# Ledger of designs, part 21: VHH binders against von Willebrand factor A domain-containing protein 7 (VWA7)

Target 1, 194 residues: von Willebrand factor A domain-containing protein 7 (VWA7), of Bos taurus (Bovine) (q0v8j4r314to507)
Amino acid sequence: ASSLSFVLDTTGSMGEEINAAKIQARHIVEQRRGTPMEPTQYVLVPFHDPGFGPVFTTSDPDSFWQQLNEMHALGGGDEPEMCLSALELALLHTPPLSDIFVFTDASPKDAFLTNRVESLTQERRCRVTFLVTEDPSRAQGRARREVLSPLRFEPYEAVALASGGEVIFTEDQYIQDVAAIVGDSIADLVTLPL
Below, E stands for the ipSAE of ESMFold2; O stands for the ipSAE of ESMFold2 at other seeds; V2 stands for 0.75 times the mean of E and O plus 0.25 times the DockQ between their complexes.

## First folded at step 15 (VHH; framework vhh_7xy4_2)

Design g5 (from f5 with K57R; at its last look DockQ between E and O 0.94; V2 from the best seeds 0.70)
Fold by ESMFold2 at other seeds, look of step 15:
Structure g5 (fold): chain B 194 residues (1-194), chain A 120 residues (1-120)
Amino acid sequence: as target 1 above (194 residues)
Amino acid sequence: QLQLVESGGGLVQPGGSLRLSCAASGFTFSDYAMAWVRQPHGKGLEYIAYISTGGGRTYYSDSVKGRFTISRDNAKNTLYLQMNSLKPEDTAMYYCAKERTPGWYYFDIKGQGTQVTVSS
């Protein structure tokens, strides 16, 4: 049973990413409505600093689009964000053998969950793909004396690898094209380890 | 109060070596990963090396890999950077940085830095 499952960073810094996710989700929903490839379930889990959730699930593509369209960037939060907590929640509510797409511009603050989330992706046999609108090599943080390590995204890479998915780094202006490529591969099944 | 004091910089010829030190105080040094960061004059920050709390894991940027070695002595609360085969492109102010929260890989510069100048 496949689903279209989105984990969305809804911080104020994600305005363009949220809009791109809305556009691509609309494209995926309309492209597959009424076809054999139509997902049987739709899942949305937002996250932000300091929180994540609630989970939204539906079997109705129109309700899914409406919920996603009503989702707005919340007030600003500090990087990083509760991405892995939101992903864990999504995995618990996503049917097995499904794809989960994560949209964020930030590294996780809850990286201590990496091992647990890796195990859960394999137990649930779900493929996790991260769409990240950030240059992992960027060293300058928002504060003058704040420094960002490219290692900050290793938790996403570990989860993606364990699940058979991928981490895709792109610019805001290209995220729609990247999401379309990923959407084109939704029907593919990934044979996960036994 | 948290302090990081960098030292060991100076003027060297291309191909030379330097060893930078970073003396830490005001926090439990062994609980935090540490990094070296540099800033060439008029340019942005460059993240160059990382070392885990126990020293068992390191990371280097491509620009310094194979030439620089990060190390730490937790008994002395000191971080080191051994720089070999120095190039003019390594000329920069060098800072040590403390991981803000374990596992986030966000680092804070707290010291004045130490200048490294590589010139013929």
Scores: ipSAE 0.669, ipTM 0.867, lowest interface PAE 0.8, mean pLDDT 84
Fold by ESMFold2, look of step 15:
Structure g5 (fold): chain B 194 residues (1-194), chain A 120 residues (1-120)
Amino acid sequence: as target 1 above (194 residues)
Amino acid sequence: QLQLVESGGGLVQPGGSLRLSCAASGFTFSDYAMAWVRQPHGKGLEYIAYISTGGGRTYYSDSVKGRFTISRDNAKNTLYLQMNSLKPEDTAMYYCAKERTPGWYYFDIKGQGTQVTVSS
């Protein structure tokens, strides 16, 4: 049994990312409704500084859509967030052989969890794909004389690699289009034998 | 008071070498990763090199890889940048930067910088 699982950064700058998650979910749910490939479970884990969760799970795609539609961007900016903690929670509630999508504009503040999350993705055989609305080559943060290293996203790259997924960087204005394309590609692959 | 003081800049011919130093005080230098950042005149900041707390891991941007070497001496609380095969494109104000929180890879510039000018 497989799941459609979303980990969503609900920080105040994430309006476009939340909408991208809604668009991707709509495409996947409508494409698979009533077919043998319909996910048996849906998982949603929000995160924002300083917290993450709670996890929301359902077997009903309409309940999942309703919960996702009620998500709204909340305070904060592009500071590091508790992304890996939220992803760990999602992995614990996601059945094996599932896809997990992470939507964020920020690097993780909990990078010490990287090895633990890598191991968990392999144990659960879940593919983790990150959709990130931040240019990893951006040298300056939002504060004067702050410099952001491209190394800040290495934890996401490591988790994605360990899981067989990827990290996709895009601009805010394009993340909805990218999410739709990624969703379509994964839906096509799910119909193939392993 | 936390301080970072850059030095060693100057005028150098293309193909030449310089060694920059960054003297740190007011914090436990060996507990923090360090970086070199440069700012060409009228341009934004460019992150160019990184070194871990013990010096065991380094990173270089593509623009300087193979030509620049970052190092640190934790006993002297000093960060270094050895710059070889300098090009006119390396002309910039150079700053050292301290990691704000270990593992976040967010760096703060605290000093005035040191000017490097590569010209005939």
Scores: ipSAE 0.570, ipTM 0.834, lowest interface PAE 1.2, mean pLDDT 84
ESMFold2 (binder alone), look of step 15: mean pLDDT 87; pTM 0.882

Design g6 (from f5 with I109Y; at its last look DockQ between E and O 0.94; V2 from the best seeds 0.71)
Fold by ESMFold2 at other seeds, look of step 15:
Order: C-alpha cells, then sequence, then structure tokens
Structure g6 (fold): chain B 194 residues (1-194), chain A 120 residues (1-120)
C-alpha cells in the first residue's frame, strides 16, 4: 500500500509548479490505474504564506485529479514560506513506505521544524523529493540591500537526505519536464505484483 | 541605530593579502549570524562567506574557498575577512551583512562598503 502525496506551494509565482504537479499526477494515475501498483490513497497539502493545509486525502484517483485541477496560484507573498509545516502534515497522513513530492519556489520560514521533519520521515519511512524552481545561488533578494544565502535551502537538503530523497533545482520553464522525468523514473522501478 | 562599517580595503597586487573589518553597533552582535558579500562593478551581488553566532559554523562560496577566512570577535563586535592569494577577479566593493531573521539565511547590508582592487 502506497500513496501519491503532493505538497504544493500555491503562492502567486507557482503557476508552472502547480501544472507540473498536475502532469505528474496524471501520468501516475493513468499508468497505474487498475494495476497492482496503483496507489491506495492520494494526499494533497497546499501551503503559502501565512498558511498551510488543509490536508486533502482520497482513495479515488479521479477525485484527486479534480482537486489538483481546481488548485490556483494565490497572490504573491513573502519568501520564505511554510513548507515544512505542510510537509509535516503530509507525513502524518501518508502511509509508510511512500513517496512525497514537494513543489516550491521558496525556502522555508519554518526551518525550526527541520529536525522534527527529518525524524518523522525516518519514522514513517517516506522518501521526500523536492522540486524547487529557484536558483539556490541567487544572491539578490527582493528587498533593497537584501542578500540571499544558498544555505537557505539547507533544511530541504537535510530532509531529503534523511528520507533517501533528493532536492532538484530547476527553472520555471523546465519544471514540468523535470516532474515528468521523475514520474517516469518511479514508474520504471520493478516491484512484485500484488 | 544599527550600523555596519566596513574598512580595510585598498589596492593590492595579485597574490597579495588584505584583512577587512566590519564594526557593528546598534544591535546585540553575538545574537546574529553574519556574512560577507561583494559586488563587482557593474555586476550583481555575490554571497561569499558566512559565520554563525558563536563562530562554530562557516561557509564559503566556491570562488573564495581556501583563500578567504571569515571570523568574528563578539567581545569587540567586529566581523573580519582575511583575504589571501588575491586575484583580479576579487576586485569588488565588499559589504558585511547581518542575518535579518535567525535561521532564514536572509541578510541585510547597511554600510558603504570597502573597495578592494586587485591589479597587476
Amino acid sequence: as target 1 above (194 residues)
Amino acid sequence: QLQLVESGGGLVQPGGSLRLSCAASGFTFSDYAMAWVRQPHGKGLEYIAYISTGGGKTYYSDSVKGRFTISRDNAKNTLYLQMNSLKPEDTAMYYCAKERTPGWYYFDYKGQGTQVTVSS
């Protein structure tokens, strides 16, 4: 029993990332529908500043697709965002031995949760993969005389490492292609039929 | 009022050394991580070095790793950058920066900076 679990940044800049999540979900739903590898449940947790959630959970892939299709980018907001809070919520609702995909363009404002989320990924034995549409080397911030450190993404790298997953940095125009490739790679994994 | 005052820049030959200082005032220096950033003329900002509140964690960009050393003296409210094996590519205005919100790794620079020029 496995889950398809998405944690989605829904800030106003996230149109490409939301579409990438829709594409990946469609690939997995259609590929696995009616097979032994079909996920037994689907989890969706949106986040943005200042909030996160609610959790959406369903066993019906069509309901999951409908929920994703209704997702829209909200207005712009501050960077960073409440990513780790949303991820914690997703971990609490995702079955063990599942993959969780996080789509964001922002570093976390809730980095104090990093160790707790690391521990939770290990307890739940979930693999967390981050798809981040931001150049971690970008130093110029949005505010005057603001500088951004590449260390701002260390919380995501720590969580990914602890979980056996990865942080993938890419550009907005490539995120949909990257998400499809990641989805195809998971589909190529050999597992025993149920 | 919060102030960051950089000093120690100048003209130096390739292969030379300089030590930059940043005098901090108007805040509790030991409570904040600090960074050095630089801006080459006509180019964007480059984040080059970081040091945690107690000095136990440091980070360097690939462009300066092995040549530059960040340090701090919390008793004197001063941040330092030791710059060795200087190259023409190190020519820039250098600023010290204070972390705005602990743990976010977002920094603000306030001072006028100090110019470093490395020229044959």
Scores: ipSAE 0.640, ipTM 0.853, lowest interface PAE 0.9, mean pLDDT 84
Fold by ESMFold2, look of step 15:
Structure g6 (fold): chain B 194 residues (1-194), chain A 120 residues (1-120)
Amino acid sequence: as target 1 above (194 residues)
Amino acid sequence: QLQLVESGGGLVQPGGSLRLSCAASGFTFSDYAMAWVRQPHGKGLEYIAYISTGGGKTYYSDSVKGRFTISRDNAKNTLYLQMNSLKPEDTAMYYCAKERTPGWYYFDYKGQGTQVTVSS
């Protein structure tokens, strides 16, 4: 009855993050194959400017892998994106007691949804973990005289905390290694001893 | 015309204090969160403090927490930075910044800044 659910930022800056999601999915499926914790459902929700979705669900891990392999980065940059809207859609399609993984390099532009998404994680009893390829302390923006605050990621931290998950900040080149480690940790938690 | 004018900088001894001001005009000041940023000579920008529209939420970088206090007076359209226990590392040009889109925490600075120099 468990699901493996991914929310993926597919903007033009996200090639490494999409690859990290593929690596994590393969690792989790292999580690759980033939066990009681093997996922029976897979959910994928992309997001990008200007929107998010559609949601993709399947019970077939090979179909899920194929869907991930056919994904490609869309145009766009490191601008805020519709992450919380995509996460809400994923929560509505994810069975209870499941893990949801979010991959992004950008802060949300839909932060007004934060409380709604927190409540939904608790109602659906899902744990949300964010893998973010950005230094939250980076102050210099892309535009002339633009400044970025580390507070821009507070919505992700709030949702992760409410759900029992975490936010992990890493560099683009390391997200694949971090995704593998996080997948191991979360898989261990799901299979906790009696 | 949107303007942010910084003032109150100067030369001060280590351990001293300064109060910076930022006079805002050309927009509804109370509708926007504000920040202070600084740039040491020849170095990158540092985001140092934040204050929400009503002043109820503040944030400080680790480099200034406990020594600096951000505040605002919405009736006077003015942002402040009280700097205590100043160190040579605080030497920089200081800028006032306005949030571009509420809730995104992306800021723009527009003024010429005010120089703070902490030296024996």
Scores: ipSAE 0.634, ipTM 0.841, lowest interface PAE 0.9, mean pLDDT 84
ESMFold2 (binder alone), look of step 15: mean pLDDT 86; pTM 0.883

## First folded at step 16 (VHH; framework vhh_7xy4_2)

Design i1 (from g2 with K57R; at its last look DockQ between E and O 0.95; V2 from the best seeds 0.71)
Fold by ESMFold2 at other seeds, look of step 16:
Structure i1 (fold): chain B 194 residues (1-194), chain A 120 residues (1-120)
Amino acid sequence: as target 1 above (194 residues)
Amino acid sequence: QLQLVESGGGLVQPGGSLRLSCAASGFTFSDYAMAWVRQPHGKGLEYIAYISTGGGRTYYSDSVKGRFTISRDNAKNTLYLQMNSLKPEDTAMYYCAKEQTPGWYYFDIKGQGTQVTVSS
């Protein structure tokens, strides 16, 4: 009885992230059809600067697809976002032993939540995987004298590691292909008995 | 008024060493992580080193790892970069940078920099 739980950045090129999430969901559903691991719940938490949420949950995949199709970009991008706040909200509404997927192009502005989110992934026994459409090595910020550290994504890496997931950096044009590959890999997983 | 003043640059032969300093004023130095950034002539900025507020954590880019050491003295409001085994590709203007918001890893250059030139 697993859930498909998505935390989605609604800034910038939201269409690519939404489409990637739909592709991943289809891959997981097709591979788990007719097994105990077939998804029975769907969770969606959007975020953007300065806000996040509300959480959307449903047991109906058609309602989930409708919610995804109706999402739109709120503008912005490349600025730090409230990603960890959205992820915390998703963890509170995701059934235990589920996978959570985070789609973003930005580092978190709420990194002070990192330890709390790590603990919550352990308590809920959820695996968190980040798909990030930003080059962590890009040093030039938006302003001439602004510099970006690759360490800005360390909170995501810490959460992913604590949960047994990973952080995948890719480009916008590849995110749909990467999401499909990640979806195929997860479909091969076997949940161990408690 | 917030200030960062870089010093210690100069002309050095390949294989040589230099120690850069960054004097900070106008803010509580110990509350902020610091970084070193360089810009070769006609090229973009390169992030090369980081140090946490207490100095307990450091990070280096692959281009300088093993050769450069970042350190800080919070009592003297000073950031340092020890540069060993210098190569011609290390020739650049060097800047120290202050973290904008603790934990974001976004940094601001505030000084004029100090030129390091490595040539025979």
Scores: ipSAE 0.640, ipTM 0.876, lowest interface PAE 0.9, mean pLDDT 84
Fold by ESMFold2, look of step 16:
Structure i1 (fold): chain B 194 residues (1-194), chain A 120 residues (1-120)
Amino acid sequence: as target 1 above (194 residues)
Amino acid sequence: QLQLVESGGGLVQPGGSLRLSCAASGFTFSDYAMAWVRQPHGKGLEYIAYISTGGGRTYYSDSVKGRFTISRDNAKNTLYLQMNSLKPEDTAMYYCAKEQTPGWYYFDIKGQGTQVTVSS
C-alpha cells in the first residue's frame, strides 16, 4: 500500500519546478498504471508563505494529474517557507513504505521541526527526496546587509538522510530533466532484489 | 539597541597574521550563532566562517579553511577571527554577523566592518 506524494513550493519563482512535478507525475502514472508497482494512493501538499496545505489525496492517478495541472506558481520570492510543516502533513497522510518528493527553491523557516520530521520519516518508513533549485553557496540575501549561510539547507539534508533519500541541488532550467531522472531511478530501485 | 563593532584590521604583508574582534551588545550573545563575512572592494559578499552558540561547531569556506580560526568568548560577548598565512586575495572589508532566527542560518551585518589589506 505505497503512495506517491508531492510537496510543492508554489511561489512565483517555482514555475519550472511545478512543471517538473507535472511531468514526473504524468510519467509515473503512465509507466505504472495497471502494474504491480502502481501506487495505491497519491498525496499533494502545496506550500507558500505564510501557509501550507491543504492536503489533497486520491486513489485515482488521473485525479492526481488533474490536481497538478490546476497548480500554478503564485507571487513571491525565494524567502524561507513552511516546507517542513507541509512535509509533516504529507507524512501524516502517506502510507508506510512510500516515496515523497519535495520541490522548492527556498530553505525552511520552520527548521525547529527538523527532529520531529526526521522521527516521522522513520516511523512511517517513507523515503524523502528534495529537488532544490537554489545555489546553496549563494551568500547575498534580499536585504543589503543580509547574509545566507550554505548551512541553511541542513534541515533538508538531515531529513533526507534519516529517510534514506537525498537532496538534489540543480538550476531552474534543468529541474524538469532532473525530476524525470529521479522518477526513473526510484522506480528501478523499488524493483531491485533484496 | 543591537550593536556589532568590528576591530583589529590593518595593513599586513603576505604571510602575516591578524586577529579580528567583534564586540556585541544589546542581545544575549550566547543564544545566537555568529559568522564572519568579507567583501573585497568592488565585489560581492563572501561567507567565510561560522560558529555555533556554544562554540562546539565551526564551518569554514574553502577559501580560508586551514588558515583562519573563528572563536567566541561568551563571557565577554566577543567574536574573534584569527587570520594566518594572509594572501593578497584576503584583502577585504570584514564584518561579523549575527544569526537572525536560531536555525535559519540567515545572518545580519550590523557594524561598519574592519578593513584588512594584504600588500607587499
Scores: ipSAE 0.627, ipTM 0.874, lowest interface PAE 0.8, mean pLDDT 84
ESMFold2 (binder alone), look of step 16: mean pLDDT 85; pTM 0.872

Design i2 (from g2 with Q100H; at its last look DockQ between E and O 0.90; V2 from the best seeds 0.69)
Fold by ESMFold2 at other seeds, look of step 16:
Structure i2 (fold): chain B 194 residues (1-194), chain A 120 residues (1-120)
Amino acid sequence: as target 1 above (194 residues)
Amino acid sequence: QLQLVESGGGLVQPGGSLRLSCAASGFTFSDYAMAWVRQPHGKGLEYIAYISTGGGKTYYSDSVKGRFTISRDNAKNTLYLQMNSLKPEDTAMYYCAKEHTPGWYYFDIKGQGTQVTVSS
């Protein structure tokens, strides 16, 4: 018995990422239909600066789809946000042996949680995959004299590694296609040792 | 009153070396990670090197890895960049930058920079 769990950045330009989450969810549900891995629970945790949550949990796929359809992108952009706090909530509400998918265009402001979240992924035996619509090499911040380091995404890479997942960087216009490919790849892995 | 003062730039031939310095004042230097950033004329900023508060972790962009070395002297409140095997593509204004919030990996430029020009 597993969950389909999503952690969604609802900041400004995340409309394509929300659509990608819907596409991926449908691929995973159809692929797992009639197997022991068919999701029996759905978890959704939104986040944006300065907040995260609330967590939404349901056993009803129609209720889950309705909740996703009501997600709206807010203003802002690539300001750091409370992603790891939202992921912690998702881990606490996700049954073991589940996949958690994180959709964001921003680095975390709560990186101090990295080790705790790593431990939770291992305790819960959950795999965390990040889909990030940001060029990690982009150096220009929002202010003229502000500079962004590619190291800002290290917390996501550490959590992904600890959980057996990965961090995938892509662009907004490709995120739906990438989400479908990731969904297919995860399906291929679920029936084999790694 | 935070200040970062870059120095050590100049004109150098390809293959040459320069050592840049960044004198810090107005904050507790050892509490903050530091970075070097460059801007070629008419182009955007490039993040090139990072050093943690105690110097135990460093990072270099692919464009400078193996040729440049970042270091710091916390007793002297000074950040350094040793630049070897310089290429014309390294021609840029060089800035040191202070991490604005520990753990975010966001940095602030405070000085006017120092010009490095690599030309025959």
Scores: ipSAE 0.653, ipTM 0.864, lowest interface PAE 0.9, mean pLDDT 84
Fold by ESMFold2, look of step 16:
Structure i2 (fold): chain B 194 residues (1-194), chain A 120 residues (1-120)
Amino acid sequence: as target 1 above (194 residues)
Amino acid sequence: QLQLVESGGGLVQPGGSLRLSCAASGFTFSDYAMAWVRQPHGKGLEYIAYISTGGGKTYYSDSVKGRFTISRDNAKNTLYLQMNSLKPEDTAMYYCAKEHTPGWYYFDIKGQGTQVTVSS
């Protein structure tokens, strides 16, 4: 009863990331349709400043694809986002032994949830993989005198590690290719666990 | 008025040491994490060191780890950077930066910086 679950940053800067999520979902659905490895549940949780949710769940892969296809960037600021709140909601609606993919270009503003989310990933036995379109070593913020620390992504790294997943940093132009590679690796892992 | 004033820069030979200071005023210094960043002439900013509000957590970039030490004195509202084993590649304008929202790891440069030049 595994699920395929997506947590999507839907700010105005996230057009390529939303497209990458669509491509990955289509890949996984098409590769697993009619096999024992076909997910039985699909979960989608959007987030943006200042909110997150609602959660969308379905057992129908075509409905999931349509919901993703209707997803669009909502605009919003360049601030950190409520990513961990959205991930917590996704974990609460995702069956055990499932993969959760998070797409974002921003660090979390709800990092106080890190320990709670770590524990939840282990309790639910879900693997969380983050696809982040930002160079964590880039120090120049959007404003001339704003500086960004690589520590801003530590919460994602902690959650990924606790869950057995990873954080993958890439650029907007490459995220679709990276998502396809990660999707292929997850498909192999689901068929041959451990 | 929020103010950060960097000092202690200068000319030093390779292998030498300098101690930078950053005097803070106009805000409750102990409520904010602080960072040191640098900018070589004509190049981008490099985030080099971080210290938490109480000093219990620190971070260093790989380029300075083992050679630089960040510290703070909350009673004096002062941030420090002890720089040892200086190299020509450390030549840059150095800025202290104040966290603008606790826990976000986003920082603001408020001062004019202090120049460090490492040359034979």
Scores: ipSAE 0.596, ipTM 0.828, lowest interface PAE 1.1, mean pLDDT 84
ESMFold2 (binder alone), look of step 16: mean pLDDT 86; pTM 0.873

Design i3 (from g2 with G103N; at its last look DockQ between E and O 0.88; V2 from the best seeds 0.70)
Fold by ESMFold2 at other seeds, look of step 16:
Structure i3 (fold): chain B 194 residues (1-194), chain A 120 residues (1-120)
Amino acid sequence: as target 1 above (194 residues)
Amino acid sequence: QLQLVESGGGLVQPGGSLRLSCAASGFTFSDYAMAWVRQPHGKGLEYIAYISTGGGKTYYSDSVKGRFTISRDNAKNTLYLQMNSLKPEDTAMYYCAKEQTPNWYYFDIKGQGTQVTVSS
């Protein structure tokens, strides 16, 4: 059974990303309705500092839309978050041969999980695509003495590569449009069993 | 207690070379990745180079790749930046930075920096 699975950063300025997830979900459901690829499971895992989860899973698209509509930004910003922990949880609850979409504006604080999550994407045969609203070349942190490296996003790139997905960096103002385009493209690229 | 002291800057002609040093104290130097960053006068910070704890992985920004080499000597608690083929655009205050938390790639500047000026 195929799944539409979302891992969502719920930090304080994530309204655009939550709406992008809704738009992408709607596009995928509409394109697949009545076909063998129609999602039969929906998975949602929120995250923010300090925590992640709980996992929400349902076979009912109306319950899924309701859950998404009830999500609100919880605080924080561009501080590192528990993204890989949330993604691991999503992978454990997502049927094999499914797509998982991750929406965030921050690098992970749990990068020690990178190899484990890479292996899990391959074991579960799930494709992971990240939509990230941050300039990876930004060097100035919030504190005057704090410097940010573009290497902070390498864990996402490693997981995406291992899974056959990608990392897309975009601006906040465009993430909804990018998510819609990515959703349409991925629906066309779904591999069917022979 | 924790200190990073940059040195080796100065005035140099275009095409010249300089070697910057960063002396570290007050922490176990070999446990932390290190970086070089620079700030041209009146402009923002630019992340330019990274080196892992054992020196096995390095990274360079496109602006310095092929011209600058980061290295470290864990026995001497010292970080280095060899700068070759210097250009006027390399004129900046140079800082070394210590990684805050392993694999976060967030770094802290602790010293006053060393000025590099490239002009005729």
Scores: ipSAE 0.631, ipTM 0.850, lowest interface PAE 0.9, mean pLDDT 84
Fold by ESMFold2, look of step 16:
Structure i3 (fold): chain B 194 residues (1-194), chain A 120 residues (1-120)
Amino acid sequence: as target 1 above (194 residues)
Amino acid sequence: QLQLVESGGGLVQPGGSLRLSCAASGFTFSDYAMAWVRQPHGKGLEYIAYISTGGGKTYYSDSVKGRFTISRDNAKNTLYLQMNSLKPEDTAMYYCAKEQTPNWYYFDIKGQGTQVTVSS
């Protein structure tokens, strides 16, 4: 038994990332339909500052696709965002040996959860992959005298490492192509014998 | 009221050394992580070094790792950057920056900076 789980940043600047998630989900749902490896559960957790959730869970791939297809970018909020809180919620609803995909353009404001989320990924044996549309080396913040450290993404790197996944940094214009490639690779890996 | 004052810059030959200082006032210095940031003329900001509140964790960008050392003296409210093996590419205005919120790794520049120029 496995789940296909998405943690999706829905801030107003995330249009390309939301489309990438829709494309990846469509490929995985279609590829696995009717096979022994069809996920038994589908999980979607949106987040946008200041909040996250609610969690959406279904056993029906068509309902999952519809929920994801109806999702659109919302208004902006604080940067950083509540990504780790959303991921924790997804992990609590995701069965073992599942893949979780996180789509965001921002670092987390809830980094104090990092150790707890690392432990949870290992306990549940879930693989977490982050697709991030931000250059971690970008030093210029929103305000003229605000400076951003690449250390701001360290929590994502730590969670990915603990879970056996990865953090992929890319540009808005490329994320749909990257998500398609990652989705195909992870779907293939999930179908391999354990 | 919050103030950061950078000093110690100047003209130096390639291969030389400088030590920058950042005097802090108007806040509890030991409560905040600190960073050094530089801006080459006509270019964007470059984040180069970080030090935690007690000095137990440091970080360096690849461009300065092994050549620069960040340190702090919490009793004197002073941040330092020891720069060795200086290169022409290190020519820039250097700023110290104060962390806004613990573990967010967002920093504020408060001073006018100190110029470092490396040339033959």
Scores: ipSAE 0.657, ipTM 0.869, lowest interface PAE 0.8, mean pLDDT 84
ESMFold2 (binder alone), look of step 16: mean pLDDT 86; pTM 0.880

